# Miniprotein binders against SET domain-containing protein 9 (SETD9), part 5

Target 1, 299 residues: SET domain-containing protein 9 (SETD9), of Homo sapiens (Human) (q8ne22)
Amino acid sequence: MPGRLLRGLWQRWRRYKYRFVPWIALNLSHNPRTLRYVPEESKDKVISDEDVLGTLLKVFQALFLNDFNKQSEILSMLPESVKSKYQDLLAVEHQGVKLLENRHQQQSTFKPEEILYKTLGFSVAQATSSLISAGKGVFVTKGLVPKGAVVSMYPGTVYQKYEPIFFQSIGNPFIFRCLDGVLIDGNDKGISKVVYRSCNGRDRLGPLKMSDSTWLTSEIHNPLAVGQYVNNCSNDRAANVCYQEFDVPAVFPIELKQYLPNIAYSYDKQSPLRCVVLVALRDINQGEELFSNYYTIVS

## First folded at step 2 (miniprotein)

Design HB1
Fold by ESMFold2-Fast, scan of step 2:
Structure HB1 (fold): chain B 299 residues (1-299), chain A 80 residues (1-80)
Amino acid sequence: as target 1 above (299 residues)
Amino acid sequence: SKVEVRIEGSDPLEVRLIVMSAVWIAELLGGEVEVKVEGDKVYIKVEGLSEELAKRLAEAIRYIAEELGVKVEVRIKPEK
C-alpha cells in the first residue's frame, strides 16, 4: 500500500536499483565494523600485475600438462595457433594412444594440490578454522609460502556495479567488493551456485571451458580457488595475506582459461575479466591459517 | 512480524536514501510498507514478514542509517 510519497520515491529508486548494493543491507550480521590491524604498507600494491600473471600461467600450465591425455583430445579441435604450441607433446600423445595400454594413462599423474606444491613450493586447502565460530578457514598444508607469493584466488561470479545482485546477496557472506564497485560472489551454494554454472555453460568455446567450475565441487581442479574461505584479520589475529585485484589480459592463453575460477555475469568481450588474488604479506609456515586484511590493497 | 522505523535527521537526502532502501528491501521480501511523515520525523511500518526476515530488515535499516549518520529507532513487534 504505497502512499503518494512512497510511489514517487519507489519510481525514482527503480531507475537506480541496478546500481544499489543490497548485500550491505542484508548481510550486516556477518560483516562487523570493528577496528582491524592493517599494516601501513598494505595501502600499496604488493606485487606487479606481471608477477600475478606469471604465477597464474606457471600453475595453470603445470595443471594442463599434468592432465595432457584429456586436454589433447580437446586441443585437437582448437585452432592451429593453439595446437602448434603443443606440437611435440601431441606427437608423443598420438604414439601413446596407438599403444593398447592407454587406459592406464587417461588419469592425471598427480593431484592438483601436489602440482601446486611442485610448482610454487607450497599447497593450501580449506579446513575448519582455528576461530571458534568462523566455520571454514584456509591453511598452508605443505611447504613454505614466501612473502609476495600468490597463495589463493577469490572464486565466483563477477558483477559490474550496475548489474543486479538481489537474491544472491540475501544471507550471503561471500560477496567481495572491489574498489571500483565490481562484486565477486564466491558462495558455493543456492542461487549463487546456479548463476555461476549458468554463466560457465554460456561461455564455452566448443569443448573448451572458459572458466573453472570445480571449486563448486569436492574435487577442485585449481587448488588456489579457496580464497572466499580466508577469514578476516582482527586485533588478536594479524593479517598475513592481502587482497589484490587483477584483470586478465587479452593475450591470456585460451586453453588455460578453464582454470580461472571467475566468470562475468554479463558477457562483455570488451572488458577484461576481473580476478582477485590473495598475496602473502610475510613468509607463512606449514600449518598456519591465512588471515586477510579488511581493505583491498590495490587502488 | 511487524517492523516499525522512526527516522530523525537534519539531511533530507540521507533520510530519503534510508526510506528508499527500506521500501525497496521490504517490498522485495514480500512485506507491506506504509510511510508517514510527521514534522521532521519519518515513520515506516512493514507488515507481513517472517520473524527472521523482519530481523534482517531491521539490521539493514540500522546499518544504512549509521553509515549515513542519521538517527533511527527500529522495533520488531508481533502482528496481532
Scores: ipSAE 0.000, ipTM 0.159, lowest interface PAE 12.5, mean pLDDT 75

Design HB2
Fold by ESMFold2-Fast, scan of step 2:
Structure HB2 (fold): chain B 299 residues (1-299), chain A 80 residues (1-80)
Amino acid sequence: as target 1 above (299 residues)
Amino acid sequence: SKVEVRIEGSDPESVRWIVMLAVLIAEELGGEVEVKVEGDKVYIKVEGLSEEIAKLLAEAIRKIAEELGVKVEVRIKPEK
């Protein structure tokens, strides 16, 4: 039984739960994870769902417009309700040679990381971690990440609780577990890669893809899709980002779904697609590595 | 120490997943694993672990089972 001096500690411990434990059970001997205290004032969500949605739409819209020459061909095959949103841009493309030349000069294709920088004021990318033997990590490569910014997304196949993931889970440290038992398999190789590509091929609307598969390749189209490589905080490396769950709303533009780095394992249109974002806990400077916490309050 | 696991579940895939993960984790920890299947129940015995490692394995199996909503009974016993 807890004694009088231990009652406060017991009550504090009872208020904190592992929510974002990076499947330590599946990686017991390779990467000991740091358990850390999370202040009582901490909340499940650092920013609103509207802020997450606004950020994702801003970035994805910019990526779409950067590749508009190719996207305009896809738009021609989509419903009028989608095409009508881009009528002014499509009209310009149907004009004479002079306007097409002006469009080509203004619409020169930028790398995805540069688009991220132009839209949010920073870029992130995976590289060799600053931690000894940790493998990959994620760094701010350009600009400044302000507190509360969406810095990254956790890519991968989304499994509802009780859906089979046995072979994918073997030796796989990239499975994120959500509060409600939903799992996201962010492994970019082996059976996990095959499963994601299979689901991506299943969920097509003609030429339009309903999820981003490029995070599985060396040419990443959504530069946010590097969240699985963010390392956990330790006593020597304080957390500067935290995980936040986000459900894609029904009003999400269909032409932008191609940039979502997540796909449901089962074809279930009733449930919203689960995504996970990483949100900055403080301003993060260029050159800094991202570190996440995995111990927080359940509210 | 010896770890004994009894697994029951209505979903054969989830049961197979827990069995596979338990075996692989136990082998990684240096344990000797024996699996027995009896109808809808699976029994796993792991021997050759220290008490500290046996407790870690038991906790890992319970957490995995909780995530899948599968019923498990995990017991740690001294070896004779």
Scores: ipSAE 0.000, ipTM 0.162, lowest interface PAE 12.8, mean pLDDT 75

Design HB3
Fold by ESMFold2-Fast, scan of step 2:
Structure HB3 (fold): chain B 299 residues (1-299), chain A 80 residues (1-80)
Amino acid sequence: as target 1 above (299 residues)
Amino acid sequence: SKVEVRIEGSDPELVREIVDRAVYIAEELGGEVEVKVEGDKVYIKVEGLSELSAKLLAMAIRWIAELLGVKVEVRIKPEK
């Protein structure tokens, strides 16, 4: 049931998608320029999907509650089954607005990085890397990251293996390659930025966003969405995090999808949304930079 | 086949990004590319493409332009 404009875009996308399959196949056969090398021991998941889901839900729920004054407006547009989860909080807010003219008690909102610290016991942020000429890096800015913690997420537009990424792939070092051929474009600039924003606008359910776009701005809402800036390990810098792929389950709360820093390039509902998390390989102390064990071989 | 592209953009940076990538893809497909900039309009001419390559390039340009809200006109012509 899309509108006439959305229906037209879907039909054109479907036709373009099928026509670009031969180009992708030829490109992979004649110019396999980048192959992801993953050591056998790193192919196994470090933590369970249930642990990843639990961590994301804990953080996203805390972000949602921290912004409840604005989120309560969005809840009014959602099904009763979703509203009922928050009925006690909605009742308190309604009574507060009607009975009190004193505004001092409803204006304290914590910053996202502080919410992360309160929920997981640590915070992370991007800054200038300790490596010469590496540009940005990601650091533990507060607290202690325990071994096995989800410490970051790799944001960006998600492409299935047969979807055209031709324009976006040129000169772009921020494309994460999944083991099954799914790609995530985490570039925060240029055409990649515009593509993500276009997809984010396409998948909106009224005022409710189905993904986080703030990682493209200076005002980041999901403080985990800095994974594309984590530098690769070297002989001088041992890896302390690894990448783990995660598919968003169908039962994921709709009101929390706005914090997922990933969006599908195609709005077809036939595949679950792919996310990538970074998981701690050891305890990581405040002040340490994150380094990943992701290897890319150029042939 | 020959591909002729006209791009009209209110955002010059976005138009530049599309043009740069279209040129790269055209050259990878074996085409010879000529670009002309006249005010807010950019013209791209690609010669020496197979019919299939010309259609793929035209579709790639149309699709990305539609997604990004950029006005584009693409024509495929035979070469003499």
Scores: ipSAE 0.071, ipTM 0.564, lowest interface PAE 5.4, mean pLDDT 78

Design HB4
Fold by ESMFold2-Fast, scan of step 2:
Structure HB4 (fold): chain B 299 residues (1-299), chain A 80 residues (1-80)
Amino acid sequence: as target 1 above (299 residues)
Amino acid sequence: SKVEVRIEGSDPEIVRLIVDAAVEIAEELGGEVEVKVEGDKVYIKVEGLSEESAKFLAMLIRLIAEELGVKVEVRIKPEK
């Protein structure tokens, strides 16, 4: 039986969670989605960092080449070491201006999800979840996802554990907690959306974007940037993907940073950008919904 | 019950956040709050709380401090 004192404590707990209590108190008590499941041996990685990097570079390079007509203008402001990688393609693009009605010009551009399919052998997209109460979910829309594949990325603003996130945390089920306390706010609405766009505008090199903001829109450029919509596993729905943390290395190509769906809250050139990928735990067939493990055991 | 809190942290903004949260909750629970700063340590004393209110306050302070990486010591004592 709750009694007057217990009712008072729960009412005050709930009130302070929405007023001045740091995001952590809300997430530990009411949002298991922000917790990450850790295997018994405390292994935090299913595939190597080299495999993650290789996959991201392969996809982002294909997206860059698919949009080369637009990207060639951006290359003009980048160092010769970057432009030299694309010299042959720049020569073809320059000559292509003379053939405005060439039938092959339109056929060289594909939708992002089609590029993902041609690059990795599968495509994923958000849709209405198979769970009655879950809203959005993520499905394999084409092809086959092999075990160990990177199938998605968790987009959003990256917060160090000491950075202010408490207003963003109110009623927000899209804050992912990393094992080291770093947080990623993948909410596509409200104050979270405003913060991400502000950070994206801060971190530009002229017309070159240093992060992807299109995951906040209906016209997504990086088709992997749907990880926040992956639903948690349950007794009826086994997990088929897991979260893996990845730090963007200093050698990451500058022209491909525009496809990274993450940005640091504070501007810091010395710390690597934290990303989170979702990795397949088994082969996943076309039509299947993705389900993740969602909590870290801290007791 | 009486609650005594001692907070140690290198980031004064984060320490202030914990102090402000503790004071706000303690006052709302009907406690009498005293805050004392000694060097890099902040001491909070709360008197006049029920045993359940004291446990709630202690739990919340520990939870916040642990997640933010701030060292905190929380003691619940009976009042004379």
Scores: ipSAE 0.000, ipTM 0.143, lowest interface PAE 12.8, mean pLDDT 75

Design HB5 (from HB1 with L13E M20Y W24F)
Fold by ESMFold2-Fast, scan of step 2:
Structure HB5 (fold): chain B 299 residues (1-299), chain A 80 residues (1-80)
Amino acid sequence: as target 1 above (299 residues)
Amino acid sequence: SKVEVRIEGSDPEEVRLIVYSAVFIAELLGGEVEVKVEGDKVYIKVEGLSEELAKRLAEAIRYIAEELGVKVEVRIKPEK
């Protein structure tokens, strides 16, 4: 019986689950992200890890402060080492006469895309692609993206080499393969969505979330978390961005981790979280669609 | 389409991993699987898959076998 055989194999498969990687084979011919190529004369990093970190901290800190009325409630339940960073702002929030002012100030908070514009000088968002069959694409909606800017992040669940990703890999064009074999599943639907949300619930610190899950919804909090919708370059559409891998350092502020659109499939406090950013290869003007390649050409 | 697999290997754990992977994937794709063991060789027959799914299964089996260094022969045929 096929069903009986499948049940028997499930028990034995658990013994080898960390060595089983069928998703790579299933996606070899259908997803170019699976076989990232770095030519001999190319580099896989356009900007330094310090530049990536600086950009992410600048954007996330601005998002945190923009939503401070909600964040201050969470901070009240967190350790003093986190609260002490914001004591001056918290003191203002606790004053009774400020309650009405705070309500009016809360009504004047900016949308995430506007915060991105105020911090980096540009904004990006997903929309219908200029390519007739591509569905979604990512566009510069405001401002100018300078060469070397972090313009987007590739969201999703991070799988280490040999971790089980079988079901998520079937018909999924949003699995990004890092050069070291680490995988990021950026699919916003089906089992991929359920897995990400489950991991997000697992890794909470009290009321504080350790990753951004809003990229799975219509109300995105981190406006950079649209990288999976960036279309591949072609002869008719030259690449203007490239992928760059980034490991989140252990000293990353815990209160800002809620804006990271990635989470590890396996819980491991000692391993750095892998992220992937998209970096501008040239200046990109307002209205332009982003197109990626899987390598960086050294001019 | 029909997928026929012949597996030869000296390491029983590596052969077992390929067999389990092939059967698991084939059944998940809606195929009907038959496995036969003859000495040091394992034969797998999968029926009921579309041509597209049969090709994907064959690619998956070949890839896993190559990774493990196990000799595998995979053939795709029309169902009689």
Scores: ipSAE 0.000, ipTM 0.173, lowest interface PAE 11.4, mean pLDDT 76

Design HG1
Fold by ESMFold2-Fast, scan of step 2:
Structure HG1 (fold): chain B 299 residues (1-299), chain A 80 residues (1-80)
Amino acid sequence: as target 1 above (299 residues)
Amino acid sequence: SKVEVRIEGSDPEKVRYIVDLAVWIAKELGGEVEVKVEGDKVYIKVEGLSEEEAKFLAELIRYIAEELGVKVEVRIKPEK
């Protein structure tokens, strides 16, 4: 797969560095859209890590419960400490199986966007941007986004600063650069898509997925995973969201990791998974397009 | 973009490794792959790749072949 192949290329690139370095440097320098500038005095966090975690857990738990008929099978593979959280729901499901034998009961499952609305009071989705030549953008499709809310996540493969990104960096406007040099490749096409799927397959534990890959498809399970389509602000389009980096804590529930739209390029248990969220800078009304600052807001 | 590969080598295991790797990656990238064996030469043609995917495949094949001491010629054609 691409992950193993790219590690092999890193070893060979190190041996043949002068053959690759000019090409890589040229491509990175000619793709400034993927760079993020943050003044030395600025803060990269507008809300606490606890607020980010709380929001993600609330949304992911609601998604998990909405799909419980499928998730109950995955729970059979998890420790009793995890299963015990859902004992009451598992009992109801067993009772439901008996009831189906005697009744015309239609399953009622909400769409992910509706779960987001019921959970946070708003929904977002990608659509054609209000900018004539920008392609996709992200809009508030329902409800009201309050100032300080997590409105989106930047999906993709996470590369540490020492890890090779190579050819997927060329002409790729969806590479987000973190302050510490970590990169997130949110491109849903080509080699970037293959790399993400490879890593996702590597990290799964039987039927349990450790990351969300559905943002690469037309049937998105985590409705927040559209951050790569948020356009940059301009003089006539003021920023209403900003980027905030977030490291997934060790305490994060294993059964909810399937909704995280990020995966590490290298298998590294010592480092927390890096995620990037987009946080509202003001109240954002239904129908408004999201626009990000190209650098962090200074308090 | 279209990628054309010609592989020449006396070690059939090393040649097979390069062929298998190229075919595997090309299919994962969504390309259409055609392989022809003519004596001690193997020809691979991949169609349906983006420019970035074609460059990735080409550079990867070149460096692996160089490491293994196998002769390869890789050409990228930007138009089908």
Scores: ipSAE 0.000, ipTM 0.151, lowest interface PAE 13.4, mean pLDDT 75

Design HG2
Fold by ESMFold2-Fast, scan of step 2:
Structure HG2 (fold): chain B 299 residues (1-299), chain A 80 residues (1-80)
Amino acid sequence: as target 1 above (299 residues)
Amino acid sequence: SKVEVRIEGSDPEKVRFIVDMAVYIAKLLGGEVEVKVEGDKVYIKVEGLSEEDAKWLAEMIRFIAEELGVKVEVRIKPEK
């Protein structure tokens, strides 16, 4: 059936082009990320959109300031309304002794994981899962995650339900399905990787990137961008995080968009960018692995 | 990395599908593609891919060919 379905889906796609989204039907193996059943009572968001936005802005602002020497070059090309937010820092940078400024920055510059710890009180990272044969997992590497905290983000290219995802969907276990049919392709390999990088290059504002592509590399700039590696809960491992959908508001600071690990497949100024965050269901201690419950068929 | 594909088939529509798919994906991945037809066999050579992208292309071609019942050989080689 699956192989015959694949042949049928190609014939339909070739005939109607872009009008058929075969991703769900091409799940030729158990792909937990394409199966999202949520009880009616669970349709409510775990935390407010304002809480999500506040957390992201806090982390991204700290990352921006930590990398200010590099960011100040980008700011010089942005509108005055953006530059004015950083006038005090830019004045110090321009008037200061370069050797002293560089020395100070080298002494105070932190890795992204350390910035996350300093801003939210915890850090997370991918590592080998505690589950046999699960490959990668995500762990709390430092600090304490309080209940209701944004712990991670699901990176990847965002597809509307009618957009072409045929080739990307074949054998891809990293496609997340939103409740409204929007898909996020978090695969870090093959055609999925190339599509994300292409979109990232398309959506630049001069030297300013409008999304984070470093989650595709070993040197991750946004330490939250590891959500696709969070394993599903099981009888032996209870869920401690859940997925929550979030639309980036129009008022989001343009200079901080470079830390968003998501990008729309089609350029559309009228639609907000969809993101997905993982929210803690309980306090999570240092050393614990994250497990999600978004793949619950029976509640 | 370089990907070399040899396709053997008597069904020209199925062979054409595999060739079109492989060429489309290879170009999307930024590879340089050459196609050569010799009788009932088609040869595809793709150059300029990373090792990772070459492996994904090879897996995709093998998967589609197996589903369609077409015989293919896919080899990944270093470039020089």
Scores: ipSAE 0.000, ipTM 0.230, lowest interface PAE 11.9, mean pLDDT 76

Design HG3
Fold by ESMFold2-Fast, scan of step 2:
Structure HG3 (fold): chain B 299 residues (1-299), chain A 80 residues (1-80)
Amino acid sequence: as target 1 above (299 residues)
Amino acid sequence: SKVEVRIEGSDPEWVRLIVDFAVLIAKELGGEVEVKVEGDKVYIKVEGLSEEDAKYLAEYIRLIAEWLGVKVEVRIKPEK
């Protein structure tokens, strides 16, 4: 029940209400007890924004083409300049209708993790962490991750520093803090889940989805959208990935926005959408768990 | 202090979520809660709160309603 989900959050809030009141008024607290901390030394980007964009476009384009039977319906509402990119495929669909008459028209040809493997040479997925008390972790499930590769994305609702995030912040280890004060809430449960779904429904254009909500489900469409489960490094587990901030450019293809696992909290924002990727610091082999150099400060 | 809430919503799931949140918080703060449903409108009245707690409850309800896109009116009144 929704009310029951908040009992734990409410008990924590009662103990911390004076510490969290500034979040209602100012939204951003410098209290390290409630925020994930990014070391100031981690200012430099590991790869260029162009490399991040290129990787995301490559993966998202492959996902779009893999699901073309379903995506062809979306093309009917897009400009001719977009439709023209897929003219040959649309012609094949018209010719293939009779052959596919008794088949599931909405099914993808390959699973998303297999598309990732065919596209980048590796796959990643969440599973139980190798750390006894850490819960979930993220593993390289197939292939080899080369140094400098985009390995995953940090999904969730994007909050500007002045936007209210009070109750979502209580006991929530999945809030990522960007260097400019932007926050991303990647929690897949409770109020965080409700907020993301609400924002996702708000921003749709008819059947055209402007962001990915499937990371909240067991049927993930963007296989990169598991970054919130990557555990922090320790003395026994060296970091093999790092976080890198990325702003979605205005020229980003509209038909591929449905694979972006982030959405802005505010309806009328004109700012570019903030995303966060995880980039490999070294070659990572199949079977290895990912560990970030990002720290969570929660005593 | 007394907090009065009027909720107008078309999605019953979101309205129920706001009501559940408001009731849970009000009871935790030691308030007495009354909920009245009239068609597509829901009224919540909370009595017995300190001025500070009434303010926090009102702010919480406004924030949750804003996030869910539900229209809500929240009023804080002194108790006679």
Scores: ipSAE 0.005, ipTM 0.145, lowest interface PAE 11.8, mean pLDDT 75

Design HG4
Fold by ESMFold2-Fast, scan of step 2:
Structure HG4 (fold): chain B 299 residues (1-299), chain A 80 residues (1-80)
Amino acid sequence: as target 1 above (299 residues)
Amino acid sequence: SKVEVRIEGSDPEKVRWIVDAAVFIAKELGGEVEVKVEGDKVYIKVEGLSEEDAKLLAEAIRWIAELLGVKVEVRIKPEK
């Protein structure tokens, strides 16, 4: 019967409408970062997953080596397969300690933003936005960002679409929505901060951290972990970066996971960790502020 | 049936909400979606829907646009 069919269709639509209300509330509260759209058939990736992985490994490996004196202590707790990768450097470390005991040698380390510059040819940092209505923004502080470069990461706790995020979502402009409904809560304050730290403590392997928590502090160790402060494009400010989703592969080195600024709300061995990177849409010069689009234009 | 949507809005955030809602509903209904941005206007085309699902999508889009105070034009056309 027609009435029965129409009733079924309307009940399905009514169910969808109520699931949509939280998103309307978030965006009307100036949370445009929670909205992302790309058609199923459209390429939502500007660069390959291999390019993203290569960039992250290059930066994280450099950060690890820059802090090797501290990291060598952590390596002592890891399997031989991991320690063997750094065997030559451990030998140099041992020789360095011997030389220092003889008062003949001292080593210095670089700041994270300098490591980023040395590895990718640019550096980025958060500062007061050029937009009157926005608090923080992200700027290219040194060098040149080439088109297609990973310029930052969106930090925060990763929630599956069925996981409770209600209290964290109230007045929170830093929740990013992935295409599959996965959410990333990049708020560095309040309950969001407490949740991230709790998850970070849960997922430790002895002294080894499985995620970066320093983006919650003034002393950031992963200089890419500023993506939540990138402002949205406007009529006066064109987008120069876009969001791209990335799943951490199983092959990702365990000793470098400490630099990933994301952690799953619920522990799930079967699902890869979701990350979000921001990718340059054009060459971006020193001094420019980063502006993101909310969705990819399909042409 | 084919659903064609034209959105005219000065608030990019509200326009984005309508686009997201239209795509989500169209995908749930098994439709193929294409979005085009031309200056200050956004066009959405959805193909592969039954007449009943096309009407449901059109009604949903009109409702959301009305809720947000955004002007939209929604048309349903038969596919050939």
Scores: ipSAE 0.000, ipTM 0.175, lowest interface PAE 12.2, mean pLDDT 76

Design HG5
Fold by ESMFold2-Fast, scan of step 2:
Structure HG5 (fold): chain B 299 residues (1-299), chain A 80 residues (1-80)
Amino acid sequence: as target 1 above (299 residues)
Amino acid sequence: SKVEVRIEGSDPEKVRLIVYSAVLIAKELGGEVEVKVEGDKVYIKVEGLSEEDAKFLAWSIRLIAEELGVKVEVRIKPEK
């Protein structure tokens, strides 16, 4: 068996040598996410890129408005077209139930999970897994997740092929391998944490942040940024979510980039930022734990 | 099984990457690692591995070295 395993890995390496970082082989027995293989007949996307983008914009816009008092200073750095957009939204809210005078009072800021529920009809959060020795898992804490919904995002530092990740890869079950060889390191500890924070500081433009770093803390601002804690499916636990890759388009609103839980390792602005979402394969009820698979077979 | 590695390279960073990777793979597999540096050459010895794990370690080291363009010699030997 070991000879067949090694030959299989060698054949994959020959086919994927430009998509496979050699030192990720370090984790082959301990990180099944690193050995993601998608047969040619498999579908790598469950929903459209437009559906992913629409969901992220809806959630991030709601998070921005919920934290508007703190975000207003960032608006001073943005073009008039962006400022006008939010002034129009404030005018609409004034005609509704909220008064502009209320901005001078301490806002009853909703928790991020409550904003998620208000925008998508469900909330998710990390907790102790139902699996023995799995540590953390992700659960639907409120509402109903409909089939095809974006349920979470896989946070972390994005590495292109040939970028050094060997040090971070050791004993790290949170490295996700994309089909094109891009890697996302979602580990919230040790060197991985230090690297992400360094990159987050590098890409800051004054008070304007270009990525979310709060997933590294106990006070998570983007409630979707828990995807690395979703456990793999097994014979006893069928998959109810699937990983899907998403490239952030150039037209993505600059003021909402602060909620993206991903950042590029290298300071290269020519390629789009890679993100990974988890998409529901069926309706998921309140109280259920999320379990992932790596691809969908197209019939 | 025992794995012996000899690394020859003029680029210290690339040699460091191979050494680091080899040590970490070996430790992950439960092996006992010894590293010796002699001038421009680095020797790594790993003991306590199954034959299967020794072959996997050797394959992984060769793969990393090939990608970095560094010359390595890897030998697998039985223990006692």
Scores: ipSAE 0.005, ipTM 0.179, lowest interface PAE 11.2, mean pLDDT 76

